VH-VL binders against Laminin subunit gamma-3 (Lamc3). Designs and how they scored, part 13

Target 1, 177 residues: Laminin subunit gamma-3 (Lamc3), of Mus musculus (Mouse) (q9r0b6r508to684)
Amino acid sequence: HIRSDFRHGAGGWQIRSMGVSKRPLQWSQSGLLLGLRGGEELSAPKKFLGDQRLSYGQPVILTLQVPPGGSPPPIQLRLEGAGLALSLRPSSLPSPQDTRQPRRVQLQFLLQETSEEAESPLPTFHFQRLLSNLTALSIWTSGQGPGHSGQVLLCEVQLTSAWPQRELAPPASWVET

## First folded at step 20 (VH-VL)

Design w6 (from v4 with light chain S28N)
Fold by ESMFold2 at other seeds, last read:
Structure w6 (fold): chain C 177 residues (1-177), chain A 119 residues (1-119), chain B 110 residues (1-110)
Amino acid sequence: as target 1 above (177 residues)
Amino acid sequence: EVQLVESGGGLVQPGGSLRLSCAASGFTVSRYYMNWVRQAPGKGLEWVSFISSGGSTYYASWAKGRFTISRDNSKNTLYLQMNSLRAEDTAVYYCAREGRSWFEAFDIWGQGTLVTVSS
Amino acid sequence: AYDMTQSPSTLSASVGDRVTITCQASQNIGSWLAWYQQKPGKAPKLLIHKASSLESGVPSRFKGSGSGTEFTLTISSLQPDDFATYYCQQYYSFENVDHAFGGGTKVEIK
C-alpha cells in the first residue's frame, strides 16, 4: 500500500492550480485542511505515481475528520496518465454515524470504470492504460468543506495494491548474456 | 433508450410487507448511485433511500430498520423491501438514477408504483 | 441537518408572467442544488442541476441562480406548458437524506 498520514507534515502534497500557484497548504497535526479555492486541487507526491496497474480494481481510501454538525464535502479523485484524464466519485461510503459528534469517515474510490463520474468517450481499456503511467493523482473538493463548528480535515490517503510493493529487495544480477 | 420501470406496488394492510422492483434498461445500475423517492397523495417529494455504486446504503431516519434498499446486478434491477408498513407509507414510490457525475443530480426517473396501506 | 425550505407553496400566474420561486438551505450547500418540474400524474423531471446548469432540452426561459443557502428558479415568460409543481433538492451531503427536497411550489393558471 502507498500512504500519506500527515502526522508530521504535508507528506509532499501540494496545491495544484491552473494558474501560477503560490499558496501553501494549510496543515495541522490532525491533517490537511480541505478548504480549496476555485481551480485548486491537492496533488499527490511522486510515490503515488508511475506504474500503478496493481491498484486496478482496488480502492484509493481517504480518511477525513468531520466536525460536529458538519458533513464530508463532495470530493472528486482526479487521475491523469498516458495522455488520459478521468475523475472518480466515491464508490463506497461509511456506515451512517451520529452527525452531532466529531467523527472519522472513510471514502473509497474504486480504481475501476464503475467509479468514473462521466460516461467516457475514452479508448477501450483506458483505465488500465492510464494506470500504466500515472502522472497525476489529485483531490478536488467544493471548497465548502467545513461544516458548522469546525473544518473538515484530510487525515490519510491510501493507494491500495493487490500485492505489497517492493516487500523484498530486488535480486542482484551479475550474469549477462 | 434509458428507462426505469417500477413494479410491486399494491394494497396492503398495516403491518404488512411489500417488495418494490425497479428494472433498468439502457444503462448499468451498478455504475450509478440509485435512489428511491416517495410522494404521498397531495404531498411533496421525500427522499427514502439510496445505494452507492459500491453498494453502500443510506436511509431517511423514519425508514431505517423497516426498509431495505438492494440491487441485483445480474438482473440490472433495484429493490426496496418495505416491512411493518403504516398508513403514513401510502405513496407513489419512484426509482431515480443519479447521474454519473455528482454534478448531475437525479437525471432519470421511473413513472412510479403506488403503495396503499389501508385496513 | 441540511434541510430545504421552499416558498411560496402556491402561486397563480398568467401566460407571459415572470415567476420566481425561492429555496433556502439550513446550512451551506454550495451549488449542489437541483430543480425539478412535476406535472400531475407524472414523474418529476430534472430542469437544473448544480444550481444554475440547465438540463438538455429545457427551455432557456428557465434560469436557476444562487449559492450557499439561498437559491431561486425564475421563469422569464410563463408558457402553458409550465403550469406544474416545482421542487428544489440538496445533494451536497450524502449523510442527510431527511428533508432533502423542498416542500414544492405549485404554479397555477389564474
Scores: ipSAE 0.737, ipTM 0.858, lowest interface PAE 0.9, mean pLDDT 85
Fold by ESMFold2, fold request of step 25:
Parts: C-alpha cells; sequence; structure tokens
Structure w6 (fold): chain C 177 residues (1-177), chain A 119 residues (1-119), chain B 110 residues (1-110)
C-alpha cells in the first residue's frame, strides 16, 4: 500500500493550479483542509506515481474527518498517465453513520472503468495503460467552503495494491533489507 | 436507446411485501448510481434509496429496515424490496439513473409503477 | 440535514410572463442543485444540473441561478408547454436522502 497520513506534515502534497498565483496547503496533525478554490487540485507526491498497474481493480481510499452536521463534499479523483486523463467518482461509500457526531469516513475510488465519471472513446485496457506510467494523481473538491458545522479534513490517502497482503504486525522493519 | 422500465407494482394489503424491478437497456447499471424515487398521488417527489456503482446503499430514514435496494448486474436490473407496507407507501415508484459524474443529477427516468397499499 | 424548501407551492401565470421559482437549502450545497419538470401523468424530466447548466434540448428561456443556499429557476417568457410542476433537488450530500427534493411548484395557466 502507498500512504499519506499527514502526521509529519503535508506529505509532499501540493496545490496545483493554472495561473501565476501560489497558495500554501492548510494542514494540521489532523489532516489537510479541503477548502480548495476554483481551478485548484491537491496533487500527490511521486510515491503515488509511476508504474501502478498492481493497483488496477483496487481502490484509492480517502479518509475524511467530517464535523457534526456536515457532509463529505463532492470529490473527484483525477489521473493522468501514458498521455491519457481520467476522472473518477467514488465507487464505494461509507456505511451510514450518525451525522450529528464528528466522524471519520472513507470514500473508495475503484481503479477500474466502472468508476470513470464520463464515457470516453478510449480503447479497451486504457485504464491499465494509464496506470503503467501514472504521471499525476490529484484530488479535486467543490471548494464551496464549510457549512455552519465546520470544515472537512483529508486525513489519509491510500493507494491499494493487489500484491501486498494486509499485515497487522509490529512496525515493518523486519520486512526491509 | 437508453431506457428504464419499472414493473412489479400493484395492490397489496397493509403489512404485505412487494418487489419492484427496473430493467435497464442501452447502458450498464453497475457503471452508474441508481435511484428509487416515489410520488404519492397529488404529492411531490420523494427520494427513497440509491445504490452506488460499487454497491453501497443509502435510504431515506423512513425506509430503513423496511426497504432494500439491490441490483443484478447479469440481468442489468435494479430492485426495490418493500416489506411491512403501509397506506402511506401508496405511490408511483420511479427508477432513475444518476449520471456518471457527481455533477450530473438524474438524467434518465422510467415511467413508474403504481403501488397501492389498501385493505 | 440538507433539506430543500421550495416556493411558491402554486403560481398562476399567462403565456409570455416571466416566472421565478425559488429553492432554499438548509445548508450550503454549493451548486449541486438540479431542477426537474413534470407534466401530469408523466415522469420527471431533468432541466438543469449544477444549478445553472441546461440539459441538452431544454429551451434557452429556462435559466437556473444561485449557489450555496438560495437558488432560482426563471422562465423568461412562459410558453404553453411550460405549464407543469417544477421540483428542485440537492445532490451534494449522499448521506442525506430525506427531504432532498423541494415540495414542488405547480405553474398553472391564469
Amino acid sequence: as target 1 above (177 residues)
Amino acid sequence: EVQLVESGGGLVQPGGSLRLSCAASGFTVSRYYMNWVRQAPGKGLEWVSFISSGGSTYYASWAKGRFTISRDNSKNTLYLQMNSLRAEDTAVYYCAREGRSWFEAFDIWGQGTLVTVSS
Amino acid sequence: AYDMTQSPSTLSASVGDRVTITCQASQNIGSWLAWYQQKPGKAPKLLIHKASSLESGVPSRFKGSGSGTEFTLTISSLQPDDFATYYCQQYYSFENVDHAFGGGTKVEIK
């Protein structure tokens, strides 16, 4: 799995936009603020890029912290690679929770054609070819600002791979050389 | 041609059960969020339930525990299982496709099937 | 809760009139609001998505506007085909199915 959990900073994530202005990420130990402005995306660091074909058919999982009375905002996952571009909608949503409580929720974007937001005239296997040389992974959100209940934070981004098995062991120093 | 056709409506006694079907043609249901919306006679539209492309389900609070949305991808068909029916469940039930993007809303509707709950 | 409130409930107008229908969301829904038209005995038809984007084949006399919590549907010059009931709907929050549609506005001939 490849992860950013933001415990030690913005994890190499940056705001990407067109234009001459730059705006710093708003991060905290609890996560990144999802108050993006028009034309902005939250761009992933290099560890998420390159050959990610092992993630085909697996989810990208976004973990959000949602304030009482609030809701996860609309979110797109945007991918570029091998000269192709795709936008994804969440394929799996969290189990229903009491929205009057602060809560962590996970949105899953299955890296498969069923999650694509628009039908495109791309050939069979275009998704896998895109993943063979992923050059951008970005998160777009509405940028509408918080409601009366507070702001939504991005707490974790995980890119799931079919190779590694889930492990619950102590820190993984024993698996490295 | 993109089309949704509901069936399975009819007259049922209070406390009874009914399963509605929505047959889709011209598109694959598992690529879309799919919805049930109802309309009581002379009343407005009421969102009942939806199923995401990955199979996650949500319900109106009054439907939870009584209604179950599901789909059969091999038959390209959406279902609504309705149990413990009450007089206030009397309505025309529509199935509706939500566009693939979170931006698009309900772009394709069926013509509806009438459910009447009466003794 | 992301409840929609719609007004007026009924509206009498003549052909050629400018009509305005209003929806209020209980929380900020950005521009994630749709408008539907429904004629008697027929299924609803999507007119506008994302508050202001006309669907293909919808006449340009229909205009959606607003963002956040207040939204309007305007018909600039009412035509005979426009006598129908209109509904707004929030689709910002997937967690809130209850009360996602407004109560409707019936536009009747005067």
Scores: ipSAE 0.740, ipTM 0.864, lowest interface PAE 1.0, mean pLDDT 85

## First folded at step 21 (VH-VL; from v4 with heavy chain W102Y)

Design x3
Fold by ESMFold2, fold request of step 25:
Structure x3 (fold): chain C 177 residues (1-177), chain A 119 residues (1-119), chain B 110 residues (1-110)
Amino acid sequence: as target 1 above (177 residues)
Amino acid sequence: EVQLVESGGGLVQPGGSLRLSCAASGFTVSRYYMNWVRQAPGKGLEWVSFISSGGSTYYASWAKGRFTISRDNSKNTLYLQMNSLRAEDTAVYYCAREGRSYFEAFDIWGQGTLVTVSS
Amino acid sequence: AYDMTQSPSTLSASVGDRVTITCQASQSIGSWLAWYQQKPGKAPKLLIHKASSLESGVPSRFKGSGSGTEFTLTISSLQPDDFATYYCQQYYSFENVDHAFGGGTKVEIK
């Protein structure tokens, strides 16, 4: 699995606006602050990118810390790869919890053809081709404006891989020469 | 044509049970967040319950423990099992799809099915 | 809690009038607000999503505005087809199903 837990820094994550980072993330021991300005996204470091086809059919999991009286904001997971782009909403939500208490929650984004077709044709095998050369993985939120009952933190991002489930004989390229 | 058709409403005694069905056509129900919304006679809209694309369920506080949302993907159908019915549950029950774009509102509604709870 | 309140409950107007309906959220919902129109005996119809984005086929006389906690639906020149009840709805929080719809505003002939 590929993971950022933010205990020792921002983990290579950056704020991206039109493809250019203009300001540093707000980080703490408890996580990254989900307080983005309009047009901004949290952009993942290189370890999440490249050939990620083993994550097809697996979730990206976000772990959030939500303050009392607050709620997870709307979150999109945005993917770019192989000249394609798409956005996902959470497929799985946490079990209901008492919202008057501070809480940790996990949102799951299944990496599969769950997006409905737009009014234009979609490429065949769109998701699998995108994952063959993932060039961006980004998190967008609606931000925390005035009138919120506190701030939501991003505590962990995990990209799930099928590799641990598919035990293989060693590939020839891994044998010491 | 994209549409939703509710069925299963009717007259029920207090304490009884009903299962509402919502048959979807023109789209795959498991790819969307699906909802139940009710409207008592002369009253406003109340969000009852929803099920996410991955199967996670949420309920209004007054429905929790009495109502169960579910779906059958092979029949492309959404359900609402209603138990321990009370007079205040008398309403038209609508099913609704959350829209085609992420975080859209309810873009497709059924015609509604009337549930009447009385002696 | 992300409770919606709506005013007025009833509004009397004539054809050609400008009509304004207000909706307030108990906490900021950003722009995650929808407006619906409902005629007697029919299901609600989505007019506006994301506070200000008109649905396809909705007349341009309908305008949504606002963000955060205060939102407005305006009909710039009321037509006979617009006499109906209007509801706002928050869809910011998936955890708050209770009171997600406003109480409604009935727009009726003066």
Scores: ipSAE 0.726, ipTM 0.860, lowest interface PAE 1.0, mean pLDDT 84
Fold by ESMFold2 at other seeds, fold request of step 25:
Structure x3 (fold): chain C 177 residues (1-177), chain A 119 residues (1-119), chain B 110 residues (1-110)
Amino acid sequence: as target 1 above (177 residues)
Amino acid sequence: EVQLVESGGGLVQPGGSLRLSCAASGFTVSRYYMNWVRQAPGKGLEWVSFISSGGSTYYASWAKGRFTISRDNSKNTLYLQMNSLRAEDTAVYYCAREGRSYFEAFDIWGQGTLVTVSS
Amino acid sequence: AYDMTQSPSTLSASVGDRVTITCQASQSIGSWLAWYQQKPGKAPKLLIHKASSLESGVPSRFKGSGSGTEFTLTISSLQPDDFATYYCQQYYSFENVDHAFGGGTKVEIK
């Protein structure tokens, strides 16, 4: 599995922006702050990229810390690779919890066509082709204004793999081309 | 053509059970979040339950423990099992598809099936 | 909780009138609000998603606006086909199924 847990830094994650100003990422030992501005995404470091075909049919798992009275905002997982781009919504949601308490929740994004947000006329094997040369993995969220309570934090990102040594392997060279 | 057709409504006594079906055509139910919404006669819409594309389920607080949403992907059909029915459960029950994007709400609705809970 | 409240509950108007319907959320839902139209004996029909985006085939006299906690649906010139009940719905929070729809506004002919 490939993982970022943010206990010892931002793990190479960066804010990717369409604007001129590069804004520093807000980090704590509890996670990354999900208070993104319009046009911003959280961009994954190189270890998540490259040839990720062994993750097809497996989830990307986001672990969030949600403040009391709040809710996870709408979140897209955005993927670019092999000249393709697509967006995913969560396929699996956590079991219901008491929303009056601070809580950890996991959202799962199955890396499979069932998680795609668009009715797109892409080729039949487009998802697997995209994963053969993943050049970007990013998190978009609608939320700049959480509910009555504080900010939602991203505590962990895990890319699930059938290849147990993925965290030890260097990123594939074709990721950048 | 995209279509949802509910069935299984009818008259049932308090404490009874009923299973509603929602047959989908023109799209694959497992690719979408699917919903049940009800409307008591002369009243407003109430969201009852939904099932995510991956099979996660959520319920209104008054439905938990009594109602179960499920689907059969081989039949492209959504279900609502309703147990321990009460008079206030009398309503037209709609199934509805949520669009694949966060930019789309409930874009396709069935015509509804009437459930009457009465002696 | 992300409870929706809607006003007025009933509105009498004439053909050609400008009609405004209001929804409030108990917490910010950003722009994640939908509007539905329902005629007697029929299923609801989606009019507007994402607060202000008209669905395909919806007449341009319908306009949604607002963000955060307050939203409006405006019909700029009421037509005979517009006498119906209108509902708002939050779809920001998947955790809050209860009270996700507003109570409805019946628009009826004077």
Scores: ipSAE 0.717, ipTM 0.847, lowest interface PAE 1.0, mean pLDDT 85
Fold by ESMFold2 at other seeds, look of step 21:
Structure x3 (fold): chain C 177 residues (1-177), chain A 119 residues (1-119), chain B 110 residues (1-110)
Amino acid sequence: as target 1 above (177 residues)
Amino acid sequence: EVQLVESGGGLVQPGGSLRLSCAASGFTVSRYYMNWVRQAPGKGLEWVSFISSGGSTYYASWAKGRFTISRDNSKNTLYLQMNSLRAEDTAVYYCAREGRSYFEAFDIWGQGTLVTVSS
Amino acid sequence: AYDMTQSPSTLSASVGDRVTITCQASQSIGSWLAWYQQKPGKAPKLLIHKASSLESGVPSRFKGSGSGTEFTLTISSLQPDDFATYYCQQYYSFENVDHAFGGGTKVEIK
């Protein structure tokens, strides 16, 4: 699996709106602040990219820290690869928790056609083609301005990889030691 | 043609149980977030519960512990199991589909099934 | 809590009137607000999503506006078919199902 936990820095994540010119993201040992401006995304570092076909049918898992009285904002996982682009909605949501408490929640984005935010049918095997050469993995949120109870933090991002019994070998197909 | 059809409503006594069904046609239920919404006679709409595409469930606080949302993918059908029914549960119960986007509005509704809780 | 408060509860108007219905959220919901129309004995019908986006087939006399905590539905020239009850709904937070719908506004013939 491939993970960013942000305990020791922003993990190579960047705020992106129009390529190179980016503002610094706000980071703490508790996570990255999900306070994005319009047109901004959190862009993943290279370790999440490349050939990620072993993650097909597996989730990307976001762990958030939510303040009392708040809620996770709308979040999309945006993928680009092999000349394709798509957005995903969460497939699995956390078990219900008391929202009056600060809490950690996990959102899961299944890397499968059932999670796509698309009305029209997409080409057969398009998802696997995209994952064969993933060039961008980004987190978009609507964010929330002043007037919310506290701030939501991104505490961890995990890309899950299916590792069958032997013969396929490495932890991730494109990540080598 | 996309359609939702509720069934299973009727007259029950207080403390009783009832299972509502919502048969879907023209789309696959498990690809969508699905919802139950109720409306007491002469009153407004109340969101009761939903189930995500991955099977995660959420409930209004007054329904938790008494109502259970579920689905049967082989029958393309959504269910609401209602236990420990009370007079205030008397309402028309609608099922509704969310669109394919995260936090999408309810674009398809059934016609509803009436549940009456009285002696 | 992302509770919706809708006003007025009842509104009397004549054909041709400009009608405005208001919803207020207890916390910011961005633009994640929908408007529904319901006629007696019928299921609700989605009119507007994302605060201001008109659903296909909905007449252009319907207009949604607002963001954050205050939202309005305006009918620019009320028609006989528009006498119905209107509901707003937040769909920002999946964790807060309670009070996600406004209380409704019944638009009646004066």
Scores: ipSAE 0.709, ipTM 0.844, lowest interface PAE 1.0, mean pLDDT 85
Fold by ESMFold2, fold request of step 25:
Structure x3 (fold): chain C 177 residues (1-177), chain A 119 residues (1-119), chain B 110 residues (1-110)
Amino acid sequence: as target 1 above (177 residues)
Amino acid sequence: EVQLVESGGGLVQPGGSLRLSCAASGFTVSRYYMNWVRQAPGKGLEWVSFISSGGSTYYASWAKGRFTISRDNSKNTLYLQMNSLRAEDTAVYYCAREGRSYFEAFDIWGQGTLVTVSS
Amino acid sequence: AYDMTQSPSTLSASVGDRVTITCQASQSIGSWLAWYQQKPGKAPKLLIHKASSLESGVPSRFKGSGSGTEFTLTISSLQPDDFATYYCQQYYSFENVDHAFGGGTKVEIK
């Protein structure tokens, strides 16, 4: 799996925009502030990019810290690769929690055609082609402006791979099934 | 072309159960967030439950434990199982699709099916 | 909680009038507000999404505005087809199903 957990810095994540100015990324040891302005995206560092075909059919998982009385904002995951662009919304949401308490929330974005925001004819195998040369992975959100009960933080981003990351080497007497 | 058609409403006694169906055509239900919304006679709209594209479910606090949203992807159909029905559950129940973009809200609604809970 | 309240509950108006309906959220919902029209015996119809974006085929006399906690629906010149009940709805928070719709505003012939 490829992961950013932000305990020791912004992990190479940057605010990207086409606007007249860039503002600094707001980081703390508790996570990145999800307070983006219009036209801004939170872009992933190089380790998330390149050939990520092993993540097809697997989720990107965002872990958020949500204050009491607040809620995760609407979030899109935006992907570019091999000359294609896609936007995804969360496919899986956490089990319901008591919103009066501070909480960790995981949103899952399945990297599969069923998660796309458009139901239109696209080239055959377009999702896998995009993942064969992923050039951007970005997070967009509506921001955390005035009137919110508190601030929502991005605590972790994980790109899931189909490789068995925790497979132990078989002992000499053990046969794989 | 895109349609939602609810069925399964009717008269039921308090404590009884009903299963509502919402048949979809012109789109694949598993690619959308799908919703149940109800309206008591002479009253406003009330969000009952939804299921995400990945199958995660959420409920109004008064429905939790009594109502279950589900879907059958092979039949392209959304369901609402309603148990332990009470008089205050009397309403027209609508099925609604949330657009695939976060920006589109509930863009397609069915005609509704009436549930009457009365002795 | 992201509770929606709506006013007025009933509004009497004549053809040609400018009509304004307001909706309040208990916390900021940004621009994640929809407006629906419902005629008697019919399902609701989406008019406006994202506070101000008009749905295809909806007459241009309908205008949504506002952000944060206060929103308005304005009908610039009321037509006979516009006598209906109007509802706002927050869709910012997936966690808050309760009270996501406003109480409705019935627009009646004066």
Scores: ipSAE 0.743, ipTM 0.862, lowest interface PAE 0.9, mean pLDDT 85

Design x3
Fold by ESMFold2, fold request of step 25:
Structure x3 (fold): chain C 177 residues (1-177), chain A 119 residues (1-119), chain B 110 residues (1-110)
Amino acid sequence: as target 1 above (177 residues)
Amino acid sequence: EVQLVESGGGLVQPGGSLRLSCAASGFTVSRYYMNWVRQAPGKGLEWVSFISSGGSTYYASWAKGRFTISRDNSKNTLYLQMNSLRAEDTAVYYCAREGRSYFEAFDIWGQGTLVTVSS
Amino acid sequence: AYDMTQSPSTLSASVGDRVTITCQASQSIGSWLAWYQQKPGKAPKLLIHKASSLESGVPSRFKGSGSGTEFTLTISSLQPDDFATYYCQQYYSFENVDHAFGGGTKVEIK
């Protein structure tokens, strides 16, 4: 799996905009603030990019911290790769929770044609092709305007793989090099 | 042609059960968020339940524990299992498709099926 | 909670009148509000999504506006076909199914 958990910094994530460029990302040890302006996206660092075909049919999982009385805003996962672009909405939602309490919420975006927002989903070939050379992974969200209960934070982003995300530790000391 | 057709409504005694069906044609149910919305006679619309494309379910607080939304992808059909029915559950029950994008709302509705709960 | 309230409950008007229907959310829902029209014995019909985007085939006399907590549906020149009940609906929060629809506004012939 490939993760950003934001405990030690913004993890290379940046605000991306079609217009004039970089506005500082608001980070804390509790996560990234999801308070984007129109035309802005949270853009993932290089570790999420490149050949990600092992994640096909697996979810991207966003973990959010939601304040009491608030709710996760609408979120799109936007992907670019191999000259293609597509947007996904959450496929799986958490079990219902007491919204009067602060809570962690996980949204899952299945990396498969059935999660595409287009009326006609892309063929399997196109989704796999996009993942063979992923050049952008971005999070778009509706703004959290006035009259909203507190701040929603992005606490973790995980790209799930069918194979182990990290190298295995040496199996035994006699094999150590 | 995109269409939703509800069935399974009827007269039932308090404490009884019914299963409503919503047959979809012209699109694949599992690719969409699907909803049940009800309307008591002379009253407004009331969101009952939804199921996400990945199968996650949510309910109005008054329906939780009594109603179960589900789908059968092989039949392209949405269901609402209603148990422990009460007089206040008397309503027309609609199924509705949420559009694929966050920019769309309930774009396709069925004709509704009437559920009457009386002794 | 993301409760929707709607006013007026009933509105009496004549053909040609300009009518305005108001919907309020208990917390900001951004622009994630829909308007539906319902005629007696029929299913609701989506008129406007995302607060202000007209659905295909909806007459241009219908206009949605607002964001945050305050929203309006305006019919610039009421036609005979427009006598119906109108509902707003929030679709910002998936966690809040209760009270997601406004109570409705019945537009009646004067």
Scores: ipSAE 0.748, ipTM 0.865, lowest interface PAE 0.9, mean pLDDT 85
Fold by ESMFold2 at other seeds, fold request of step 25:
Structure x3 (fold): chain C 177 residues (1-177), chain A 119 residues (1-119), chain B 110 residues (1-110)
Amino acid sequence: as target 1 above (177 residues)
Amino acid sequence: EVQLVESGGGLVQPGGSLRLSCAASGFTVSRYYMNWVRQAPGKGLEWVSFISSGGSTYYASWAKGRFTISRDNSKNTLYLQMNSLRAEDTAVYYCAREGRSYFEAFDIWGQGTLVTVSS
Amino acid sequence: AYDMTQSPSTLSASVGDRVTITCQASQSIGSWLAWYQQKPGKAPKLLIHKASSLESGVPSRFKGSGSGTEFTLTISSLQPDDFATYYCQQYYSFENVDHAFGGGTKVEIK
């Protein structure tokens, strides 16, 4: 798995903006403040990029901290690679929780054609081609600044990969021998 | 042509059960968030339940425990199982597709099927 | 909770009138609001998504505006085809299904 958990900093994540003013990323040991302005995205560091074909059919998982009475904002996962660009919406949502309490929730974005936000003609196997050379992974949210999404924190981002199929000599342990 | 067609409505006694179907054409249901919305006679629209593309389900508080949303991807069909029906469940039940992005809202609706809980 | 409140419940108007329908959310929903039109005996029809974006084929006399907690649907010059019931709907929060639609506004002939 590839992870950012933000306990020791922004983990190489940055705000990408086509907008007028550059804003610093707001970080705490509890996570990144998810109060983005229009035209802004959270851009992932290099460890999430490159050849990620083992993640096809697996989720990207966002863990959020949501305040009492609030809700996760609408979120897109945006991918660029091999000359292609895609936007994804969550495929799996958390089980219903008591929204009167602060809570952690996970949103899952399945890296598969079923998660794409647009139904337009695309080359066959375009998703897997994109993942063969991923050049950007970004999080966009509809939050309008601190007032309605500024209290929601991004606590973890995980890119899930399938375990390599491999013949193991001692199946019970993985120790230097 | 993109189309939704509901069926399975009818008369039922209080405490009874019905299963509504919503057959989809021109798109794959598992690629979309799919919804049930109801409308009692002379009343407004009421969101009943939805199922996400990955199969996560949410319900109105009054429906939880009595209604179950599901889908059969091999038949491209959405279902609403309604149990322990009450007089106040009398309504036209619509299925609706939410567009692929958060920007599109409920872009396709069926014509509805009437459920009457009486006698 | 993300409850939607809509007013007025009923509005009497004549052809050519400018009419305005108001919808309020109990918490900010940004611009994640839709407007639907429903004719008697028919399914609802999406008119406007994302608060102000008209669906294809919707007449330009319809205009949506607002953000945050207060939204309006305006019909600049009411036509005979516009006598219908109109509903707003929040689609910001997936966790809150209850009261996601406004109560409706029936626009009827004066």
Scores: ipSAE 0.717, ipTM 0.851, lowest interface PAE 1.1, mean pLDDT 85

